# VHH binders against Dynein axonemal assembly factor 10 (dnaaf10), part 2

Target 1, 357 residues: Dynein axonemal assembly factor 10 (dnaaf10), of Dictyostelium discoideum (Social amoeba) (q54e33)
Amino acid sequence: MSALGESNNKQNGKEILHNYVTKKLTSQPYSCQWIPTSCSVVTVGKKTSGGISKGDIKIHQLEFDDTSGDPKLNLVYENEFTNPFRCLSFFKQANQLQQQDNRKFITGDFNGQISEWDSDICDIPIWGVKGAHQGSISAIDAYADNLVVCGGKDGTIKVYDTRIKPNSANDNNGNNSSPISTFEQTNKSNCWSICTNDNNIIAGFENGDLNIYNLKTNSIQSTTKLNGGICSIDSNDRSNILNQFLITTNKSFISIASFNNNNNNNIEFKDYDINKEPNQTIWSGIYSPWNKKDNENIFTIAQGDGSVSMYRDDCKLIDKVLVSDLPILSLDYSKDRKGLLCCISLKKQLSILISPC

## First folded at step 4 (VHH; framework vhh_4orz_3)

Design s20 (from b5 with S52Y)
Fold by ESMFold2-Fast, scan of step 4:
Structure s20 (fold): chain B 357 residues (1-357), chain A 123 residues (1-123)
Amino acid sequence: as target 1 above (357 residues)
Amino acid sequence: EVQLVESGGGLVQAGGSLRLFCAASGFTFSDYAMAWLRQAPGKRREWVALIYSGGSTDYADSVKDRFTISRDNAKNTVSLQMNSLKPEDTAIYFCAAEYGDLFYPETSEYDYWGQGTQVTVSS
């Protein structure tokens, strides 16, 4: 068995994107992420039993079978909770390959509740907000150990600091902190996607609105409308203004946004069609945290046709793999092992992929 | 008590049209995605069309460009307009509801189901 992510020459001799192991789950996952400093993946989602839908958290560890040497996903934790979970975020850092010691994650649920969990002890939330949104929390992003930004079906964006402890007089035993900022939309479109750092929030909406907010001034900085609902947003560098980012949509295209080279403060959008006939949702897109020092921008997308595709700058295809016959909803790069990805499918599957970069 | 009640099924000649309706009660309709699924004799139940709480739609390849799903949140109804019907469309059609907006009809463990309405398309 070779060390995973050591080099692309260790991957089946072809240096291609491929499905390494897939496991069928007993629940429907909606989001997946690698737990920092581990070979473990957390998934959150929904489990229905007897007509009642509950939240489900599972942790699987990537292991190797003693007899065959084949990779396997070993279930090391699972539990059920009151509300189905929709979204999940570990705390992002300015450099994703540095300061990965925080193993806490935030969930947003279909009933508008935020919860913070310690991945080493998941049984009880360590922080939370009930009624953060009216209806579903559709997007969540966490940054720098304490900043949590959430967007919901009610069309609002709320910003929380997990260090702010609530007063004893609140709903449900002190788990209801006040937001440090709230942004409201006139159109009340569902906020499907969030990307944040300590200076800016980029928010994408079901109606195609893309808004950039300045956290220091608590004001909107920019607004643009794209020709499709914005499913995901990711930045190639979270250390500053978030001036280059990847957008995926529900109209078979992605957009790469960057500032004009002539320093006129305008954002340029480059749209790229992905399998436009038939139309498909591009559910997620993420930049690789690897190769940043080599001056390369590599990103991977999760497609409604069940494929995962990897691209270089200007949407040049590196490779594509069919993972499922149903949509892939969520992707995450390992920050501990180069070339290791996890993804989940609407076929109740968790897959580990090996990428050439 | 939650109820989904389908109507509008019947017998139609190939090339004809039918419109199915589903009336929902007992839950906050606007928070749910609504789906139509069908089951032909001796076959598994398969999905046909989906409309999310926000109005976005998805269709199975076999019905795309022939069927249109829509909803009326003020009346708590979802409808399926079926055009250019084929004998292969003969099935019992079911209305189903799922909370939220991240799911695929074939794999979803729907929260609520109707009893179904028969659609028969003559060759």
Scores: ipSAE 0.036, ipTM 0.463, lowest interface PAE 6.9, mean pLDDT 83

Design s22 (from b5 with Y99W)
Fold by ESMFold2-Fast, scan of step 4:
Structure s22 (fold): chain B 357 residues (1-357), chain A 123 residues (1-123)
Amino acid sequence: as target 1 above (357 residues)
Amino acid sequence: EVQLVESGGGLVQAGGSLRLFCAASGFTFSDYAMAWLRQAPGKRREWVALISSGGSTDYADSVKDRFTISRDNAKNTVSLQMNSLKPEDTAIYFCAAEWGDLFYPETSEYDYWGQGTQVTVSS
């Protein structure tokens, strides 16, 4: 019998995908991630008061009541900043489970500013670039310990090295770091999604364009158009080449894309419809770092209907949980404990989920 | 001065159609996501349709396939085409704006609001 049948059996003591604890927040989060080497989650987003919108960073620690054993999300840090935050990225590695103790993260905001933060401090940015984009930074992805790739409403993709003349995000000096690469689009669509390593960038746009760039040659390798805006891109392997990646869209479908072994310009797409009635935005999709060693890819998606759904391989459903009556925008796997996920919804809530695998 | 002004409401028979308009002024319209929300008598306000700054749309289940939201950035206007109207669609319809391309459908969280336009659907 398959593991799928066992994971959904309530009578045999097997775990199912379920909401473990949910906390209402005082701000609207747009992105959430587990802090490496911790039981803490960082959320970034927007706090509106009196018609004025500010940026908000919160850190919650997952704790357990000593008497009841009940899970609790304890607020251990919060602060407000001038610009609302749109996106967040910790530095990814080729092997996600062997990520170093790098507890720094990058934010992109609605005013086009990039900032690097130390999650143990968060009071002042370590590095930043003002005016990295004209308008919102809609996507950000950080790789190794120094590469930052961002995409924005202005339709451009910019690549930064945090080691090049670092300065504070609050520094008004016009001597900001220059990008090491800039890629411009003919149609200037908003860049909603980015997935990178040190060789390639995969970028997805609101108009459905999917572009792949080569960082070594500083050139575009391919362009494809999907039948929906591309909300997220994640790779199951960020080693020397991005061989397989998960794409989520705003038209109730996801696509699993793979490079042909003999040609990096030959991409095979497998499209899977996710409950078309009603149409929904699939805001995010991520691969599990835990199950790759079993030659079994597991991924989880965040759905506009308020659900989180877990799949294996060719989009075979493992389990699904309804977390909110409003869309789930972002989710992340813990790299420190197998079976823990965090997610945020448009209902200003942070949830911790228990995964059956 | 920031303003959102709705128009196009009125009385219509069940199965009929109406088109609502919202004229925006006093802010950079193209930087805002736009939404239509409604409040029926004795009920809480609910969102019905959203359009991002780039033109991507989303709809509440109750109006999906019947309503269409669109925007014209050159005219600073957002529109809601309502087809196959039902008595349950009777409500005051509000135009709302939120800065950025992501939207928040909770009614108290929008940056700017219109005053509303009445839609009444007769059975």
Scores: ipSAE 0.186, ipTM 0.601, lowest interface PAE 4.6, mean pLDDT 83

Design s24 (from b5 with S56Y D58Y)
Fold by ESMFold2-Fast, scan of step 4:
Structure s24 (fold): chain B 357 residues (1-357), chain A 123 residues (1-123)
Amino acid sequence: as target 1 above (357 residues)
Amino acid sequence: EVQLVESGGGLVQAGGSLRLFCAASGFTFSDYAMAWLRQAPGKRREWVALISSGGYTYYADSVKDRFTISRDNAKNTVSLQMNSLKPEDTAIYFCAAEYGDLFYPETSEYDYWGQGTQVTVSS
């Protein structure tokens, strides 16, 4: 009887992707990331009160109740700022698991300002650029402790070095830093997604344009067009842009792109449909930092139907969990604890998920 | 003062057409995504159509191929052309604005809202 159940795997108790704890927030988060060397999550977004929209930064620590043992998200920091925040990035390294000592993060806001924050003290920005873009900054990526790449509504991509300090004699507020590089588009499409390293930037646009830039030559290397607005880009290896990257779109598909290392950075695209009826936006997709040693690529996507789905290699589904009845907008893997994911939804919720990988 | 003013609503027979207008003032219109949402009596407000600041259009499945959203940045207006109207389209239609262009049409948290205009579709 037991042998019959076990022989067909009907009662298999596998570890699955599941919602571990969810907390309702007082603000709408647009981005979430784990703080390095911690069990804390930072969220940034918008808080609207009396018709006035403000920026919001919250830090929650994952804790366990001493009496019940149940997980809980404890609010350890909250503050409001003048401009609503759109995006955030901690500084990425070539090896994400070996050099996560930097606890500073960069934000981009709806009014074109970038700001650098110390997650241990978020009261005042330690660096910033006012008017970095005209209109919203929709994408931001920070790399190697000093590089900040931002893109936005004005269709431009700008690169800043946080080591360059403003002229103190003529600018007491310190916000007039010049970019070290600027890239302009032929068509002024909103830059929704950016992925960078020391040598290259990959940028995705609302109109479906995907551009690759060389930071050393300040020139475009490649341009292509996908059949959907490009919501997110993530690389499986930040040490070499001539590698594989994951693209999510607003037309119910993802693309896995690979560079041809032997032929002028030519790119091969493999498109995979994710439930097209009804059409949904795949808001975010990220590679797991934990599965690189066996040449297996594991990635997780945030879906407009409120689900989070985990895949391997050629888009083979590992597991899927319904987190919210509204879209999931942002995802992040813990680099300190294998198997922890955080995500936020349009329902003003922060969730911690347990991953089987 | 920020203001969104809807017009063009009214009574129409099933299969007919209406065009709604929303006039915006008090903000830089070209920087905002513009949306139409509707609320029928006793129901939750639902999103109908959105046009991004870049001019890209998005539609709810219930109105796809029947409704067309457009904008005129020189006149600070957004419009909704509604064709092949059904009794189920009867609702108060609201104009809403959201700054920037990475947007979430399912959101209830737009920056600015109009007062709404009534659309009644008779069987």
Scores: ipSAE 0.248, ipTM 0.642, lowest interface PAE 4.9, mean pLDDT 83

Design s28 (from b5 with S108P)
Fold by ESMFold2-Fast, scan of step 4:
Structure s28 (fold): chain B 357 residues (1-357), chain A 123 residues (1-123)
Amino acid sequence: as target 1 above (357 residues)
Amino acid sequence: EVQLVESGGGLVQAGGSLRLFCAASGFTFSDYAMAWLRQAPGKRREWVALISSGGSTDYADSVKDRFTISRDNAKNTVSLQMNSLKPEDTAIYFCAAEYGDLFYPETPEYDYWGQGTQVTVSS
């Protein structure tokens, strides 16, 4: 958090969430994340020109104007690629959040291709898989520096290892690597959300199915149906409760789910209505990486009404800010600076928010 | 090349029903989310119903529980069943398509648009 943001957030002892800077983009972003060990944000999405849609990657650095001292988002990189991008993930380490220093990220595109990028160069992918899915890759989660879990419109979930390099000088069919695991659904539904930890893959589907897969047995462990399409799943890695997850849906509610690895058939759900009328999609929800075990359990959600809302235990509202008149699609906390969030909206905007937590 | 052709519009009395059809050609229909929007004289265009490429549906509050959107990927069609019609439903109804699996019901920017079909509800 900047000193100015800290001072403002502590005004009169009240916790506040506010829009620090917003920038209009030349493309539609669908996902945003902070680049580890930096004050830079990567966005991936779609740029349409002359009826042709292409992929777009942009990197913006949060800076201060030398004259006014005001915050600004400086475009430091942009490039166009063949396929429009749908989703983005940096590699995460569930047990030690402060050691997330891997600056490589994975993208999933609307044509079923996975690509790995080095955020310091970005010009060409360093690894990839063409035809990883039939149709769109709708969800992706990169884990433990080498594992990529992806879900798509074809209803499958696939696990890849980036250490398997399919490229050879004589291979003209491009990047074509086999997954180390594939999970197929009986009721084929688009996999909209994925969350991976050391023991499990938790996948959320458009039809409301929530499936838990065991990585050690390579099998499905449980299936539960929620009353809405599952837009995002995030793990509370700072919780004393093993396997606690924040789930957001397209039916104006969120759910906090908990289960044990030896009893994951008994999932405990706590459901909270965010706004019953009108119906809105809660596109994303994330736990603060700055939460102290059992002390805070703070999370933030991205709402279809253009708002970003921050909550504490039992879904108690801390604060809410209106960022756009169109939906907020993606959120990410900085792990390098406490209190910084980035988000993107359907209005082709990138915003940086200051959070008290 | 790419075409969205609406049909099924017409004159109907208040309380009646009407079914609109949209026939799509020139693109891979199953890769697109489909929407119905309407525009009444002197008013802005408003979204009515959306169906994702995977079949999820959403509706504007003004038509919820009265209208049903559906799609047939084998026939490249999307339809809108309109029940309990009101004079306020009088408008030109447009079919629209957006590439991808995204469920963004209130996006103003669709990749393809039909020419529209007139629906008139008499009192």
Scores: ipSAE 0.336, ipTM 0.690, lowest interface PAE 4.0, mean pLDDT 84

Design s29 (from b5 with E109D)
Fold by ESMFold2-Fast, scan of step 4:
Structure s29 (fold): chain B 357 residues (1-357), chain A 123 residues (1-123)
Amino acid sequence: as target 1 above (357 residues)
Amino acid sequence: EVQLVESGGGLVQAGGSLRLFCAASGFTFSDYAMAWLRQAPGKRREWVALISSGGSTDYADSVKDRFTISRDNAKNTVSLQMNSLKPEDTAIYFCAAEYGDLFYPETSDYDYWGQGTQVTVSS
């Protein structure tokens, strides 16, 4: 009775975020995502040998040792490609938890090429655009079954329809498919982050610019400047025209932005500092796909200090786990198994985390 | 072929300043993120500072507010301005390049490395 009235949200272990299994890779991953309808993770990145850097795609399946019962990551696919890969996106749907038929993913590479892959085959891309950007494709987001939005070092944002093949009626000089939309910036900054929500594209830039575009009108709706480079953008709901977004930055803060439905140019920002001593890059932040409309908005961030931290609503910390002594660059929730999260670090590691939600 | 050549190292008193330069050749400098790493006697290499291809910077805790990294894409040069130097800053300083837009602290997989330049800070 002496401790009665004290609550500890970890008292029954329910809110413990922990490292379930970690595997060292032979390549440096830059992005990781769960393959729909599976317990497999795809990682894309760079493999350096003899001073030559190549692209690397690996697929690991989460399995259990038949003797110990311990979790393990079994390498089920590996291949090398000419260009190092920077970014990765599966096709997102309005309802992320519905069974998906589309197991295809899009990659953007450091040489400006987009490629579409079938995760069940992988050996050769099924669609692609060479020279989509001049220099790196730094951000990519795929939506529905055919829309690909990419942003690059050249400061442009391009929109492609995967149903339009190279050498189509829209192909100039028989080289590549033409984009259905192109947005150019006057102040050319690297487009580090993209989030597509139905009719809108939200793009974040290295210089802190945050631009909102209307895809149906092919026009910019708003531009705002944040006090840090925008590393990632994620939406809590892709079914709505405009909604709430999680923004992570390279200046030890995140922002939760929401749109006023009565004014498409009115965006409310709530900024939250994430341990500023020392300054750290918050490389990625994602909403849980297991949030229900009437429940809390749970999200997880990948931190430059090697930690993964989970929050609810007004940035209230649920739990934090140290995964690596080097930055965590990318993370993804399983949409097939509640409580599984994957992440990758600059220490060439792929980790599976158990999430309380 | 690719070369990274460091200069500007030397002996300096505690509290003093040095400016290191790295001249790059043999690759499209503006397509690479650049970093400075150091290795003190008997220690492992540690990351000090980085600058993205677009100019964003980050620093290790031990040098924050004392060191400034910058780049000049027209001259294919990255520099490290070191102020308020401490004996603990004594190390060989290496310039490193990674193809792409941005990287963060210490990877053994930087694409290119310089030979290093010695910095010695007297007590």
Scores: ipSAE 0.350, ipTM 0.695, lowest interface PAE 4.1, mean pLDDT 84

Design s3 (from b5 with S56R)
Fold by ESMFold2-Fast, scan of step 4:
Structure s3 (fold): chain B 357 residues (1-357), chain A 123 residues (1-123)
Amino acid sequence: as target 1 above (357 residues)
Amino acid sequence: EVQLVESGGGLVQAGGSLRLFCAASGFTFSDYAMAWLRQAPGKRREWVALISSGGRTDYADSVKDRFTISRDNAKNTVSLQMNSLKPEDTAIYFCAAEYGDLFYPETSEYDYWGQGTQVTVSS
């Protein structure tokens, strides 16, 4: 039985999005992603014991019970670290479905530190920057095999090259790598969301500011303000990040934005109310890396009501599933197996979902 | 000394409104996520609303569209505006704080708790 065959679920002829397996964790995860070329999920977050909060990294492998055949999440790695982790990113490629040889990921923590990890070993970071930001790193995005973009509570965006290491003559216990670029906004606001490629950075802020930066000219290209804090940004095409991108907000709406050829200095926004309730947080939204035939766009969002909802072009609902009675904070599509998603909730849960698309 | 002090509770008629306040002292308020939880007689403590250190908000399904959480970092306060109150909203309401950008709403992980304020909604 293949995982792909198991992903093609139907009820009364209708394709359905459903919860395949859920596991209660011993820590609070804040971010989850599939490890490239595997059936394993990494989660990063916070573990509190005796009034002390520490960072936590867990890796679970999706397995099947030999007796029942039921899916299970087997804990294959866990470790604790000094600082609670807020966000994580594997390195993105221009073609999302191209096999990824790079199994390294970047974490951002609540104390403003960046670390690079090899998912096959995890015990000690292979690169890092202490004091990359003042306060929490709220957003991180890694691209190619060496570019790391991070944003945080101090309102700045910083770009790092993981190939730049401390000078051995001035041995720095702090992993003191300098950023290759730093961007600041006029009004300081927490940078909640980042989406990048080798040409542009799109950054979203708590106050609703949406800024686009040109990495080749090292300058701001565009500034817009939305009617809600920008929780997540994702691109339907990493080779051209400005072609179309998805924005989720803390005001019950999402926006699908694109640079129109006739308005090179203007971004066209299409806003969709997801819920009738005016102040729901839509914590995350991501495009499916699958079904790129015929220019079809499918995306999935994580909602504060504990639901995960899947949409087609023009925000047409495909299906919705209630995963938790507490908010879903993070989502990721498997790039190795069509139809597998992972998500985490504020109820210390890791869930694997089967999607019809 | 860390202290969370709730106020604004009382008796109200069904369909009415109340605004709860939580005054925080003894810690750097802006670094903490804040939550409101409630406990009705004979029931478990349940999460109601959350506001992160950065201002992100979220709500339990039972109170969505009726309750609004907000914070004032200059005054070290968090507030809960409760509209269209129902008898089922009768409970002791607790303010809780947890260090970091996001708050874990389950009771076992909170760093600090208030003593609670009683809300009674008459049918």
Scores: ipSAE 0.058, ipTM 0.489, lowest interface PAE 5.5, mean pLDDT 83

Design s30 (from b5 with T107Y)
Fold by ESMFold2-Fast, scan of step 4:
Structure s30 (fold): chain B 357 residues (1-357), chain A 123 residues (1-123)
Amino acid sequence: as target 1 above (357 residues)
Amino acid sequence: EVQLVESGGGLVQAGGSLRLFCAASGFTFSDYAMAWLRQAPGKRREWVALISSGGSTDYADSVKDRFTISRDNAKNTVSLQMNSLKPEDTAIYFCAAEYGDLFYPEYSEYDYWGQGTQVTVSS
């Protein structure tokens, strides 16, 4: 609700980033995203009971109490699955603010399985690949309606087309499906972060390696090394992800990067020290889909100190809010409602934030 | 059956050093992040050090530059080298394992826990 967002974003005529509602969960979420064309958030993660870890999917709808009018997160779906979930991606489009009919999402789990889910059902995967990676799938990104790129602990990057059927007629979960591309010789560090479109992949690794791949030629375009593990990558333009992209690290800094074909196919970096404390992790960073005026991009980061901070290009702070006393691991902008942001913390909390931008 | 067994604890004077070991069995050790946590009498458990499955390390501010965590995947062990020990470091030290690759210093996220080993630092 725009009217409530406008009211709650103001303090003495200045709009502020603030925590609108927080709910304690019965499981640990590792990723959260808004479901397209809804006021609902999906979280995926791990539920441990009696020493056994299971996968958990929850959907919460942002509602208002009939008596008080206060915001609340109503649990509308939950289910447990065999493997704990590590990462989550809805399909990105070139124009992120265009209303999308595709409400399907992809999960990567700690046992190397990819699964595709319909957020309106969720009970059974509609597509998947068992053993897509050896060990954890640590990063996943989906583009258009069918392209899925995943990276994992085994150091490989694999590209799947969800339209390709499994090899076995009796394996409807895609257990025998093959990737359309594999980058096996890139390195053997855990791939923690991926940002993709139909032309390129940007992949970040635990050891600080940053690789750029060309999907049209099935080849590597660039490789470089940062002084920290690369926790997240996001682009300000999904139609051209190499034009400008945001990197967050586990060494208290972020980089804003651009790929320049006219400068020996090199990456230009602008590094910013966000946290003054050493070894603090900046778990996630995403560009706002809403404010792209005047060649000024706005982005928000999820910090290990429990804060969510919003910046303009060149890392000028707009506002900061303390959401938890434990790290914020994941965050997502609503593409349907300007000013709504969701995030999850290591304290098993789901929070809805009101953004000033 | 999964087991984590700690050793190397004991009594030491302030300024001294100890090395703790944790022997792991019953799981694919190389797939797990390993952590050390500690609990002083009447206090909550606090995270001390973490080493990822890939070998990246992180430390709580209170022990940074004094403690070093390392792992030996061939022996299925994780160790904690503790230097310049202070009376405030007195606690039971626990080894913990988390499946995967991310740094999660939250105590409830660890899949497996050891029994603990006592460290006492006299002034």
Scores: ipSAE 0.168, ipTM 0.567, lowest interface PAE 5.2, mean pLDDT 84

Design s31 (from b5 with E98D)
Fold by ESMFold2-Fast, scan of step 4:
Structure s31 (fold): chain B 357 residues (1-357), chain A 123 residues (1-123)
Amino acid sequence: as target 1 above (357 residues)
Amino acid sequence: EVQLVESGGGLVQAGGSLRLFCAASGFTFSDYAMAWLRQAPGKRREWVALISSGGSTDYADSVKDRFTISRDNAKNTVSLQMNSLKPEDTAIYFCAADYGDLFYPETSEYDYWGQGTQVTVSS
């Protein structure tokens, strides 16, 4: 298992980042994540057939051929739904490796609906909110076992508790709005990215606005404008006030943001250019869940040129692999097996990568 | 039935202007991002301009500051105003639609395509 990944692709005696297996899909995925306590990947997206675009959920299990030992992605579940899916999130924990038995995930769709799914069943949602947003839900992040934060094309950010059921009378009238909190921005822009915990929400917008909200006071804490649309946000530690973040943009750069210890209200940004010729969108960036606390800041990005690149600390390149000739949109680390990554591309492909760390 | 029908193409002298129109039917137009792409003889299609379902616009470097994309959700139309035309702009121009708020200028994979309209710029 772990021995197979380490034996075949080495450079100067060390494992390299490489494409382990790739599978062509029948739908366009927009997001992919490993299912906790498994070797399975869920993808959500869009399937267009007969002039109608529908939602698509697929689950693939990473398996090995009994004769050759070669890796393969076995389709174990697929289904179509009324609305195309834009984004997905499993529930994040303060300790990503220790508290991972929740196999439920949240989806946001292009018609403003939130749905909660049990990955062991998947056929019908176990919780949901219709009309959570006017238009697309473009970003979603779930935390602990009940907190759901979503951002949309309408420029709002809404916070839900999955333990609270919508009023049945309100459902009949389309008034299924039971958010715990709602935040609006002055200049309405599509909310492309969200990162949350119990204390803070960080939201990134198409126009480059980066807003930090305090959930304890229900107020905006900070507003900054970056020189590019903010495609993704991830935190290296969700147990605290979200002190350090990785931000990816649609202008060939990433930013690492951190709170200044001399003044907790000030945020310092370090910008790093990622091959600006030609300009590319950096669709996603995530910290490794295997980082040692306060010692390692390894992260991986999904690039518009079809590459996946792994970095440490001050954006020092560890390794890079070309996965597709079209953009990589989403990626996720396995929290069950160190060194496994999944990613999806605009070429309707799901890939499993082996990482050197 | 989904249809995208382009119009407004033709022959124009260098430095002139043309306005292209795309009429959409058979889908909820306001939910779709709209794009203009072009293809010169013997070359691959390249994107020219995008407008998101929310109205955000983006342009290829070769046409920036010369072309303007706009949409009219009440009439289910998208238009491309082309100014300061150059012989290098000669191509068949296609209207394309993609569901939702996303657009990907690096790809030609869209949900729906029009038949195209010819634009010829003489020197």
Scores: ipSAE 0.203, ipTM 0.611, lowest interface PAE 4.4, mean pLDDT 83

